# Ledger of designs, part 10: VH-VL binders against Exodeoxyribonuclease I (sbcB)

Target 1, 149 residues: Exodeoxyribonuclease I (sbcB), of Buchnera aphidicola subsp. Schizaphis graminum (q8k923r203to351)
Amino acid sequence: PKLFDFFFKYRKKNELCRLIDIEKFTPIIYVSSYFGALRQNMSCILPLSWDLHNKNILISIDLFKDIDKLIVFCKTVSISNISIKDLFDLGIVLVYLNRCPILAPIKVIRKEDTNRLNFKKYFYYKKINLVKKNYFLIDLVKNVLLKKN
Short names: E, the ipSAE of ESMFold2; O, the ipSAE of OpenDDE; V2, 0.75 times the mean of E and O plus 0.25 times the DockQ between their complexes.

## First folded at step 4 (VH-VL)

Design r9b (from re9 with heavy chain D102R, light chain K54E; framework fv_regdanvimab; at its last look DockQ between E and O 0.03; V2 from the best seeds 0.00; counts 0 for: pae E 13.4 > 2, placed apart)
Fold by ESMFold2, look of step 4:
Structure r9b (fold): chain C 149 residues (1-149), chain A 118 residues (1-118), chain B 110 residues (1-110)
Amino acid sequence: as target 1 above (149 residues)
Amino acid sequence: QITLKESGPTLVKPTQTLTLTCSFSGFSLSTSGWGVGWIRQPPGKALEWLALIYWDDDKYHTTSLKTRLTISKDTSKNQVVLTMTNMDPVDTATYYCARSYRYEFDYWGQGTTVTVSS
Amino acid sequence: ELVLTQPPSVSAAPGQKVTISCSGSSSNIGDNYVSWYQQLPGTAPKLLIYDNNERPSGIPDRFSGSKSGTSATLGITGLQTGDEADYYCGTYDSSLSAWVFGGGTELTVL
């Protein structure tokens, strides 16, 4: 019942924006059928940037994906040959704030749920630090998505 | 490096319109999810929030002054403009612009003091 | 008359601890995150605490924040003369759709 209360409380855009902290690299829980039933329709995502053309789109990265693979791909493939599908397959996720997405603070996950969902605290903090050390990734993703809009 | 700076007249007469500009650097209102707000402080008194504009042009105004306040942005110039009509001596204050992300104002300008006097 | 109520002044000796309270309602402190600001004499406010209890980079850990129900508290330990300032709490009020500040608290180090 507590999870439902948290999700319901943050349904309007200005309320959802309170969970989003790009500069502080704050991960959040995103509940969506996008992730599929085997992942219990949820993931821990890291907000990266707002889309330049559609201000309701939050560009994020799925912290359950292998961030090293994304980084290697972006370093080895020419920017002109990087497709949006490649980015989505490697963990880039778009959140549409005007579609009432289900977002929650990571605080609402119980410890037993973190093991089942692979939300181990130190593991996603290590991945967040990897993103910080490879900040070029954020600009590259923004530019690829910008050119397609 | 994130900086904000207020500019505009420091002396206005009652009934005149005040226009203040916040020029900022180190972030953008086109891509970042940031907002810029205006807060004033009359001499020796508390902070009073006035208005806020987000990168997607969503706007908020304090209810008591809503009919007098207009906030707008020029994303290409990294500027936010506050207009306040029908100035009165009680509006004498230091006016700050500040960056907002969620609930907080994390970087503030130095402030500009506006005196309203005949 | 203020939406958020703070004591007008507090004082303590150097090296001691002081707390500053901020009282509100369910529509502001109860439902939303609280921030705290320090305003040194003649300067602009500076963010000390955000998200109830988080410190920005560069703020020493002797500054702390907490929240319980509709009240928030700023704690300062190891008090220094350089801490003499006005301190404000702030948050969003969902019923007003507005950002609100407390009336401010003047800290004196005696």
Scores: ipSAE 0.006, ipTM 0.539, lowest interface PAE 13.4, mean pLDDT 84
Fold by OpenDDE, look of step 4:
Structure r9b (fold): chain C 149 residues (1-149), chain A 118 residues (1-118), chain B 110 residues (1-110)
Amino acid sequence: as target 1 above (149 residues)
Amino acid sequence: QITLKESGPTLVKPTQTLTLTCSFSGFSLSTSGWGVGWIRQPPGKALEWLALIYWDDDKYHTTSLKTRLTISKDTSKNQVVLTMTNMDPVDTATYYCARSYRYEFDYWGQGTTVTVSS
Amino acid sequence: ELVLTQPPSVSAAPGQKVTISCSGSSSNIGDNYVSWYQQLPGTAPKLLIYDNNERPSGIPDRFSGSKSGTSATLGITGLQTGDEADYYCGTYDSSLSAWVFGGGTELTVL
């Protein structure tokens, strides 16, 4: 009930933007059918950067995905041959703020719901730290998206 | 200018441990994206990749020698160290360290020849 | 295990064109990019081609790379005596998280 209440209150773009803190690497909850019923249509995502051409597009990473695989992929594959599909398959997610996405802070997830939602906060922060240590990933993703536009 | 240079013993006895040091300049392993690898070449034979370490301390080893190889870095000294245990005459080779960007090695040291002999 | 196969030797006269093939034993080479290295006699290898067909700075346009399917090819036009060397292809094997080199090709300038 708290989650839904939150979603109803923060549907406006300006309010959603306040949840997004790229500089501090703040994870947020993203509810979308993109993640499928098996994941209960939600994930914890890490905002990485704004799109260089469209400020309404938030480049993020799905913290449910294997970040190690993404890192190795980006370390070994030529940037010129990385497709957007490759990035998506490896956990990159584009959030369109102008489409009124359902975003919420991670605090809306109650402790008693963590198992049900398979929300493992500890592992998410480990992955966040991994992304911080591999900051090149952010630049690479930005560049790949830039070239494709 | 980017340079790499291998140093260590040129003669090792069987069963002993080889320790090689790669000293480099012109770049830093504090910079994201860079790695340093080791490649060896037995006399008259092909190149063989051994190990690689990235700026984030991510390490890779060739499977066949994984139990014998250890790679480490000292970013403050611009050094990468390779240790190989239980050396055998078959391990006689020229050992190179090289800078890695993604999947290619773009700068190489001159190599150091290591002979394993009793 | 990914194996890169190269011809053991190739030869041609000065001014001619030569090609060196690099064939992968698995589909891994198809998914990854190939680099080429030149090793002059008594020296360390030098990066010649990366990303299948890109030349590092300082590498003349006489050297070219291409890839099709599970095979890569190094091309050398206007062959010079100074091109006499061993050439190695290399790639990354994602399935093993390993770097792999070919067996090398000895180029002789006649």
Scores: ipSAE 0.021, ipTM 0.641, lowest interface PAE 6.2, mean pLDDT 89
ESMFold2 (binder alone), look of step 4: mean pLDDT 94; pTM 0.954

Design r9d (from re9 with heavy chain S100H Y103W, light chain D31N N32D; framework fv_regdanvimab; at its last look DockQ between E and O 0.51; V2 from the best seeds 0.00; counts 0 for: pae E 9.8 > 2)
Fold by ESMFold2, look of step 4:
Structure r9d (fold): chain C 149 residues (1-149), chain A 118 residues (1-118), chain B 110 residues (1-110)
Amino acid sequence: as target 1 above (149 residues)
Amino acid sequence: QITLKESGPTLVKPTQTLTLTCSFSGFSLSTSGWGVGWIRQPPGKALEWLALIYWDDDKYHTTSLKTRLTISKDTSKNQVVLTMTNMDPVDTATYYCARHYDWEFDYWGQGTTVTVSS
Amino acid sequence: ELVLTQPPSVSAAPGQKVTISCSGSSSNIGNDYVSWYQQLPGTAPKLLIYDNNKRPSGIPDRFSGSKSGTSATLGITGLQTGDEADYYCGTYDSSLSAWVFGGGTELTVL
């Protein structure tokens, strides 16, 4: 209910863009049936970049996935052999801002609720730092998506 | 190399306000994931956590001292500031600042001893 | 009283093994990762163990950590006189919304 009220407030693209700070690696909550009912139809995602062609597409990483596997895959497989499905299976998520996605900042979740909702700060800090150490990933994903469209 | 150093007065009178500065290098609070906290240790006693500030300006204070504590940061100067009002002789302690990462305090300053005496 | 309970002191001879316990509850050790800190005489605390059982770079294998239920244990093997220190467990407590430390354990190497 409180999360639902917040999502109603942030429906338009210009309001959603205020939640997004790629340069500061700011994670956000994304509610979508994409994640499935067992995950409560939600995840914490890290915005990486806007798509090179379509500026309504926000390329992100699902922080509940094993980021190490994504990094290893991108280092070991030639870019010409990387499929979009592989990226999605390994945690890449596209958010279409022109489709009124349900987004919220992490701080909407009260500090005392982080354990119960599995949004502990250490959980995403480690993964965010791993992405920063492997910045090549961002450009690689952008180029794979561009070639496939 | 990551370092932190506490600075501020070493002697204050009861009822005065203490202001301590943590100056650090080797990391930044403009980078997500990092925090800086304050822990004190009275002479011969155990560690007591006081306050913590994160890169996104999220702040935590120990409940018993919340009304007396203010924590802030200056990311451009790599500094975190702790202010404690209404000092009392029982607040005499060594005050440490420490970097917080992954729910642990992984790098600590050398500490600064503050004596509260009239 | 104390949220995390440690024995106030432990002793053993050089070369021996000791364990230091840290007892908590489901709101802290039962839910969250445990860290351990070593404080040598006259020095600042130093992170010794994080994520229940992991060692930072430079911490020898003689130091180990474990966690079971609402209790955590620090193990030290091959005791040296340089290991004489105070040892603290620490974790987050969700009911207090606070970081908490144990009362500390003074290790004496006889």
Scores: ipSAE 0.006, ipTM 0.566, lowest interface PAE 9.8, mean pLDDT 83
Fold by OpenDDE, look of step 4:
Structure r9d (fold): chain C 149 residues (1-149), chain A 118 residues (1-118), chain B 110 residues (1-110)
Amino acid sequence: as target 1 above (149 residues)
Amino acid sequence: QITLKESGPTLVKPTQTLTLTCSFSGFSLSTSGWGVGWIRQPPGKALEWLALIYWDDDKYHTTSLKTRLTISKDTSKNQVVLTMTNMDPVDTATYYCARHYDWEFDYWGQGTTVTVSS
Amino acid sequence: ELVLTQPPSVSAAPGQKVTISCSGSSSNIGNDYVSWYQQLPGTAPKLLIYDNNKRPSGIPDRFSGSKSGTSATLGITGLQTGDEADYYCGTYDSSLSAWVFGGGTELTVL
């Protein structure tokens, strides 16, 4: 209920953009069937960068995924051999702002719902810290997407 | 350099309200992921977590004292405030504020000793 | 009532190895990372181990951590007189929605 009210209020692109802070590595809630019913059709994602060709596309990481695997993969596999599918399988998510995505700040998750949603905030920030320590990942992902498009 | 320092009264009478302020530097609660918590330690006893506030104003309180505890932040001043109502001698302890990030309390203040006595 | 259980005290001679146990349950140690804190006499706690077995910068490799099931262990090798302190394990308990600490262990260097 609270989530729905929020989503209706901030469904406009200009409002959604206010939720996105790439520089500060601010995680956000993304509601999408992409994540499946087992995950309650939602995830906490970390915005990484805007797509270089389309400013309506936000490159993000699904913080539910194993970030270590992504890091290792990107360190060991030549960039020329990395496919977009590989990145998607390892947690990269593209959010299309022109499609009215359902985004919300983390604070919309009520404490009483944390267990039900398996929302462990501290684990997400551990992963965010990993991304910060491995900043090359952001550039690599950008480059892979650039070359493949 | 990351520092935290607790300030407030060191002597409180029973039934009064304790207000402690944590002033910190070297980091900001405007940055996502950071939090500041309060932990107390009665003389000769174990550490007890009391409350935690995050950058996004998300707050956590120990259940046993939830009705007595209030935690708030002033990001512009780099301060976190803890209030505890209806103080009792059993609440006599050293009170610490600590930075919370990535699961652990990685930096602690020196602590302030609060004695509750008539 | 303490959620995490530690031995009240341990002791050993300089140069020896000591271990400090921390026993919990599936709702805390079983599900989450464990941290250890060192508290020297008259001082504030200091983060010693995080994420079960990782050392913060400045912590010597004499200190180690491990976790198995619902229990965690702190290991100290090459015991020094300066290691005499209280040691606390800590973690998050999902059932309580709270951060919890052990009862603490007093380490005495003989």
Scores: ipSAE 0.025, ipTM 0.679, lowest interface PAE 4.6, mean pLDDT 89
ESMFold2 (binder alone), look of step 4: mean pLDDT 92; pTM 0.938

Design r9f (from re9 with heavy chain S32E E104Y, light chain S94D; framework fv_regdanvimab; at its last look DockQ between E and O 0.08; V2 from the best seeds 0.00; counts 0 for: pae E 9.5 > 2, placed apart)
Fold by ESMFold2, look of step 4:
Structure r9f (fold): chain C 149 residues (1-149), chain A 118 residues (1-118), chain B 110 residues (1-110)
Amino acid sequence: as target 1 above (149 residues)
Amino acid sequence: QITLKESGPTLVKPTQTLTLTCSFSGFSLSTEGWGVGWIRQPPGKALEWLALIYWDDDKYHTTSLKTRLTISKDTSKNQVVLTMTNMDPVDTATYYCARSYDYYFDYWGQGTTVTVSS
Amino acid sequence: ELVLTQPPSVSAAPGQKVTISCSGSSSNIGDNYVSWYQQLPGTAPKLLIYDNNKRPSGIPDRFSGSKSGTSATLGITGLQTGDEADYYCGTYDDSLSAWVFGGGTELTVL
């Protein structure tokens, strides 16, 4: 299967960086126990930015989460009161590329495999556009994570 | 504004192949994450989804007709084409094309009625 | 045999309330958003409700939608004679990798 080939081919950081295109807002599949067994240990994430201090850290957003809630939270709570835990609870995900994470491009999901992977790739497009319209979110998240608030 | 319109033959004979074209405006299948689907409705009967194609050329077909249906797009012409082989009188219906963005079809064509008769 | 089941017909007097049910399973209504469509006689369907309970622009708030478990409900209050139509629910089914519609419900305003 195409997903199997991608998971085993792209494991090291230099290989994984070929899959990541922040400027094109390219979503990717991330397989991790972070998401839990009910979510089949995977999600579709949107890379937002590389961490300024540690270039092994890819700051991303879990497209399974309600992006509107994250946006409202970031607009209504002052930045000094936003904790890192708040951001993680609302969908911010850190991918450590030096830990050989399992990533794949979203386009390799076949429709016959959609239910098994619990991904509905076309339903994430409107969430990606919501992030594009709220670009301030990316800078805010970077600042909170950098300053450890 | 967004519009869709179905075109094709209104009368076909049993065993012939039906080709329907959906011409649309106000959106594109080259970007934006949209899809276009086909839904039919036999006279006096319920709606039946047939097929759907997305901007990245991913395709879905109703299981019962999968071997008879082909869906394709021409992004430069803003057209989606449905081909249905081996037509039978039970396939007599009004055929609609409709835009899909998520879990719903938000804009529909007026429909074209296709009669399959000897 | 239908993936989504609706009552074949419902009726009520003008000004009253009616509800239309749509019953499915965990692979469709349970896990996915539901939409509702109104089809006036001789016309194409029109989107009435999306994402379980949201109204497109131009749809009055007397139309409502809800979802619980594997079932969805369309509510219509302040019933008008112009509401006489067929109503369909629709959603995506994960197991079939397909869009599915209910059998439709004919609403009669007595």
Scores: ipSAE 0.006, ipTM 0.577, lowest interface PAE 9.5, mean pLDDT 84
Fold by OpenDDE, look of step 4:
Formats: structure tokens, C-alpha cells, sequence
Structure r9f (fold): chain C 149 residues (1-149), chain A 118 residues (1-118), chain B 110 residues (1-110)
């Protein structure tokens, strides 16, 4: 209940931008039908970078996905053979700020709802740490999106 | 019943490497979600987290001692090993291993006292 | 970076109520949950409270936890001599991927 109230309050682009901190690797909640009903139409995403062509597009990682698979894939497959679909299948998510996406800070998730939403905060931060250790991933994703655009 | 027990030398000379083993039962590090961490406590001082390893072999170390600490697990033996290099008298403490879930430690070993002295 | 501050000591007579505070130096404690540990003299720490206010099985309801903003509080009612121990708060620092304990509070039962 409080979650939805928060979402409606902070839907304006300017307010959404305040939630996004790429430099500090701040995860955020993203509500979208993209994630499907089984996931309650939401995920915790990690903002990685702004798109190089469109500043309204936020490149992110779905922290529900297996980040290790993405990393291994990006290490073993030539960048020229990586498709955008591959990245999407492996957890890359594009958030369009100009479409008034539903974003919220992770603190809006109550502890009592974590199981219901399959939201394990500490696991997400483990994945974030993994991304930090493999920073090349960010640059690679940016480059793939740039080349395929 | 969940139990953890620390083992290793109780006396270490300065500059030597400390190797501690945590043997546990009642749970397995093959099970998703579980971790085992090390916490130490100098005599009369506060608890200090040192390192933690998860079921998926993800490892964390306290920043101040990161270069000196190594944590590993042997899931088949239900053991976690902590290695700390270049020991100093200041590292004299009781060392605990504990099971971790989320942000807290729910089961602790009895601790092993390690004295660093020449 | 995140520091949890506790009073060094607290004391009260048997049957009385005591509170132990745990204050965070950053906003991280505001977003994360706090746990409390009891360490009886000469023993290992024991989980006393988790998720700010939840008690593990076997912990009496005399022990309670609360959190508001960047401060957490452990409450002990009906103080008993057996409650004499050190108490530590703990949390997780998201920014550093580190587990953090408070400085500990020595509880003396008068």
C-alpha cells in the first residue's frame, strides 16, 4: 500500500532522476509489466549508465537475473557477436525516463513483504558488488548498445 | 541443531600467518542463502567483523584488513577457513565464526582465543 | 564508514527497565535493519533481536527492539541479574558491503 503511494508521488522525471545514482551504484525498485506477473511486475535494478545517444534512457541491470551468467557471457563471447537481445535476456534493462517509469527507492519495500516479493536485499547488494568487481561489463554493455543502435 | 566450532593455533608469533578453521553442523553451505563469517574480539573490546563467505563462494572482507585476510570454504567438509597474514600483537583476540543470514549472525561458535606474542 | 554508537555502560536495579541506544553515523542505518546481540561474561555472543524488533526463538519478551530514523533501541524490562552482559547492535553497510557492530554496552545489574 505504501509502495504504490510512493510510486505515484515520485513519477515526475525530475523526481525520478533524484533516485538514480550511477556513481554510487544505488539500486532502485522498478515496476513494469516487463518483469511479468510472476515477479509482481517489479524488480530491483541497478543503474549502470545513461545511453550514449539518448539521455532519457537509463541502462540498468535486473538484479533478479544471474549476474554471473552475464559476466561469463561477456567474457567469452566476442563483442561483435553479442546482440542486444542477448543482453536483454541476460538482465540488461533499459528504463525510459521520458515514459514516466515507476521507480522507487528500495527502502519502500517492507521487511514483511520481502518474501512475498522475493526481494532479498542483501543478495542484490552481493550482485552489485559483483558488478563493481567486473566494471568492464558496464563499458561493454554501453559499447554493444552503441554499435547495435 | 546448529553448531559451529573454531579450531587452530592459540599462539602465533608476530609476522606469522594465522589459519583458523570453522567446522559446522546442522546446515550446509550448499544451501542458498547461508554464509559463514568471522568476527573477532580483542580482550575487553568490541566485536569486529572480519570476513564472510556465502554458499555461492562470494567473499567479503573488512577493508582495513583486506590485504591480510583470505576466506575459503569446503562445502563437503562443512568447513570455512580464515587465513590472516602478518599477525601482530594487536591481532590478539578471540575469534568467532558465525552463521550469517541477511545482515545478522544467528549462530555463533564458542570462539577461540588467539594470542600473538614473540 | 558507518559507525554504530552505543553508550559504554548502563545500569539498573533488578526488576527495572533499561534501554540501550544504537545510533548510526550515516543514513545507511536508516535504510537497513538492526540486530542485537547479548554476550554474557566469558561466552560467545547470542542473537537477541533481529529485523529491528523480532526475537529469535527462546528469547524472552522482556527483550524488545525498536528503530526510528537512524537510531535503534534495545529495551529490557524486568531486569534480572542474569541479564548482566555486554550488548551489541549490528547492521550491514550497503555502501561498503560490510557488517558493522556497535561499540557495545556493558549492562550492570545493581
Amino acid sequence: as target 1 above (149 residues)
Amino acid sequence: QITLKESGPTLVKPTQTLTLTCSFSGFSLSTEGWGVGWIRQPPGKALEWLALIYWDDDKYHTTSLKTRLTISKDTSKNQVVLTMTNMDPVDTATYYCARSYDYYFDYWGQGTTVTVSS
Amino acid sequence: ELVLTQPPSVSAAPGQKVTISCSGSSSNIGDNYVSWYQQLPGTAPKLLIYDNNKRPSGIPDRFSGSKSGTSATLGITGLQTGDEADYYCGTYDDSLSAWVFGGGTELTVL
Scores: ipSAE 0.018, ipTM 0.684, lowest interface PAE 5.0, mean pLDDT 89
ESMFold2 (binder alone), look of step 4: mean pLDDT 94; pTM 0.949

## First folded at step 6 (VH-VL; framework fv_olinvacimab)

Design x1 (from o7a with heavy chain D102W, light chain E30K; at its last look DockQ between E and O 0.03; V2 from the best seeds 0.00; counts 0 for: pae E 15.3 > 2, placed apart)
Fold by ESMFold2, look of step 6:
Structure x1 (fold): chain C 149 residues (1-149), chain A 118 residues (1-118), chain B 107 residues (1-107)
Amino acid sequence: as target 1 above (149 residues)
Amino acid sequence: QMQLVQSGAEVKKPGASVKLSCKASGYTFTEYYMHWVRQAPGQRLEWMGEIRAGYGNTNYNEKFKSRVTITVDKSASTAYMELSSLRSEDTAVYYCARGEYWLYFDYWGQGTLVTVSS
Amino acid sequence: NFMLTQPPSVSVSPGKTARITCRGDNIGSKYVHWYQQRPGQAPVLVMYYDSDRPSGIPERFSGSNSGNTATLTISGVEAGDEADYYCQVWDSDSDWVFGTGTKVTVL
């Protein structure tokens, strides 16, 4: 498909970084077996922050997950009791830019492909706004990952 | 203009404690980590620990974990490092250094000499 | 724990090139930072993320990192480059690790 052809044009880190705009909360498509075949090995992710130790690591959130559940978990559980597995189960995703990940801007997904992949824009906009209103998540996730890496 | 100004030299006897300060200015103190690094005469730099100034959580080098305490006073933009049960091997220059998360140490204080001798 | 080893000294004539190595097991999988320390002074960052120069560091400083060796290269060495140089990495088990240090002597 045309979508997959476009994915392979953005393979090196410098090219991939053009797709990433953390300050504008720009969602992107990430193709990875991590998501599983039932999800077509794809998700829409929201880049949150670069890892400060390793600028090749892009900390992101899987917009297909329940963002409210992640927010409530992070507000109610003490940082000392939060495991990295909890964060990954709730939607935190690490993207390693130096490993040539398959990324694409969301604009390359046709409207019909959006429905097939369940990537409706309205749904993402609401979830993105939840992240914006709960900006503390970024620092919390970075803290937990720092202690585990 | 950014500054990290450390407290003055200290002379201590074995078994005592020392508490050093590092006053920051010229940046938002609570958005960064503060690290403490020491250097014995003629030796390499040795990382002792860090604190997230905004949250107050710490992470220590296992070598020092039982004897070191790093704290901050956010209202004074000042970090502190206390080292207890001093011994002659603790004679060193102690530096504070700024960083964010796993980022390199981009600004360093002038260093504080601590001498431990009988 | 993770160890970084540097040669204890490097002598170089003015105008020539000094190469300071930093050896660690699979160090090429980590980002390496470099600090310059003149006698009696605090360290100053001169290279980060293997090969990026901080503002104010001249272009004659360069860096590389692959396999088990990272290298800081100073071309056109000047008398003011005489100092101790330390490499640094972050490691998940050892946290921040500094190399053994290399004294660069300009003769």
Scores: ipSAE 0.007, ipTM 0.505, lowest interface PAE 15.3, mean pLDDT 83
Fold by OpenDDE, look of step 6:
Structure x1 (fold): chain C 149 residues (1-149), chain A 118 residues (1-118), chain B 107 residues (1-107)
Amino acid sequence: as target 1 above (149 residues)
Amino acid sequence: QMQLVQSGAEVKKPGASVKLSCKASGYTFTEYYMHWVRQAPGQRLEWMGEIRAGYGNTNYNEKFKSRVTITVDKSASTAYMELSSLRSEDTAVYYCARGEYWLYFDYWGQGTLVTVSS
Amino acid sequence: NFMLTQPPSVSVSPGKTARITCRGDNIGSKYVHWYQQRPGQAPVLVMYYDSDRPSGIPERFSGSNSGNTATLTISGVEAGDEADYYCQVWDSDSDWVFGTGTKVTVL
C-alpha cells in the first residue's frame, strides 16, 4: 500500500544514513524477505554499530527476537566459541547500505497497522533499554564479526 | 528557518479561477508533501488536497476533486493550488502546510484570503 | 465519511485545566494530531501521534486517545492559550479529516 511510497524515498545511501543514529539508539523499520512472510517481511531493528571493515555494513539487532537470550548467550559462551550463525540466530542482522535496503523511521507505522504488524513500540523500547544496560553486547558482536571474517 | 510563504490576497468573481502559490524555504522541498487546507470565515479547517513535491503525485478531497489542481515547481520550491469555477462559498483563507506521507502538518503558510463576490 | 466532533467552546480560568475532546468512531485506533489557531493566525501543531509534543510546546500540553475520544489537555492555562483547537486524523476513505474545532476562552 502507501507504505511502500515512503520506502522509495529512502533508497539512496545518503538518505538511508540519515535514518541511522547509533549513538542515540534509534530503532528503524527494515523491510526484507529475511524476516519472512509471517512477519510481513519486516522488523524493527536497532542499529548497533558499523562494521569495522566495511562502512556500508550496519550491524543491527532484530528487536523482534528475544534479547534476553542473546545476552545470556553472550555472557555464558566464550567469544572464541561464538559463531556468526549463532549471532544471526539470536537476532543480529547485517544491513548492507550499498544494496539499497528498505528502511524507514518508526513514525511511518500507523496506529491502525500496529496490530496487523504486531508492532508494539513500547516493547521495542524496553528491549533497547536492555541493550543499553548490556552495552558489552555491541563490542562483543563487533569483535566476533571481526574475528570470523 | 523553515518557512512557507504564500501569495497575496485575491478577489474574484463567481465562475473565475484562482491560483495561489506557496514558496518553501529552509528544507528540501522535494522530500515532503505539500497540503492545501482552507478555512471559511468562522468555519473549521478543511483539507483540500496534497501533492508529493518530489514526484507530483496528488490526492484530492472528493469535494474539490473536479475543481482543484495542485502542482509544484521544484526549481522554485513552490507549490500551487488552482481552484476553478469559484463560488461565494469558496471565500476563505487558504493555507499550505508541509507534511510527510501520512504524517502531521508541522509547518503552515501564513494563509491567503480569497474573496469571491459578485 | 469519517467525522470528528469537538465541543464548540471551552471556557477556563487562568491557571486551571482545559480539556478539549475529539470524538470519532473508534478514533482510538487512529493517531490524532492537534493544532492551535490563535485569532488571525495560521494553525500551529501542538500535539501529534496522540500524545507527542513538538519542540517548543510546553509540557502543560498533553494528549490522550482511547475508544471513541481523543483529548487535548492544557494545564495551567494562560491567556496566550486562548485559541481555536482542531483535532486531525488520517482516514483511508476520507484522507485527512479535521475536527469541528473548539474555541478555548480564557476568562
Scores: ipSAE 0.013, ipTM 0.665, lowest interface PAE 7.9, mean pLDDT 89
ESMFold2 (binder alone), look of step 6: mean pLDDT 93; pTM 0.949

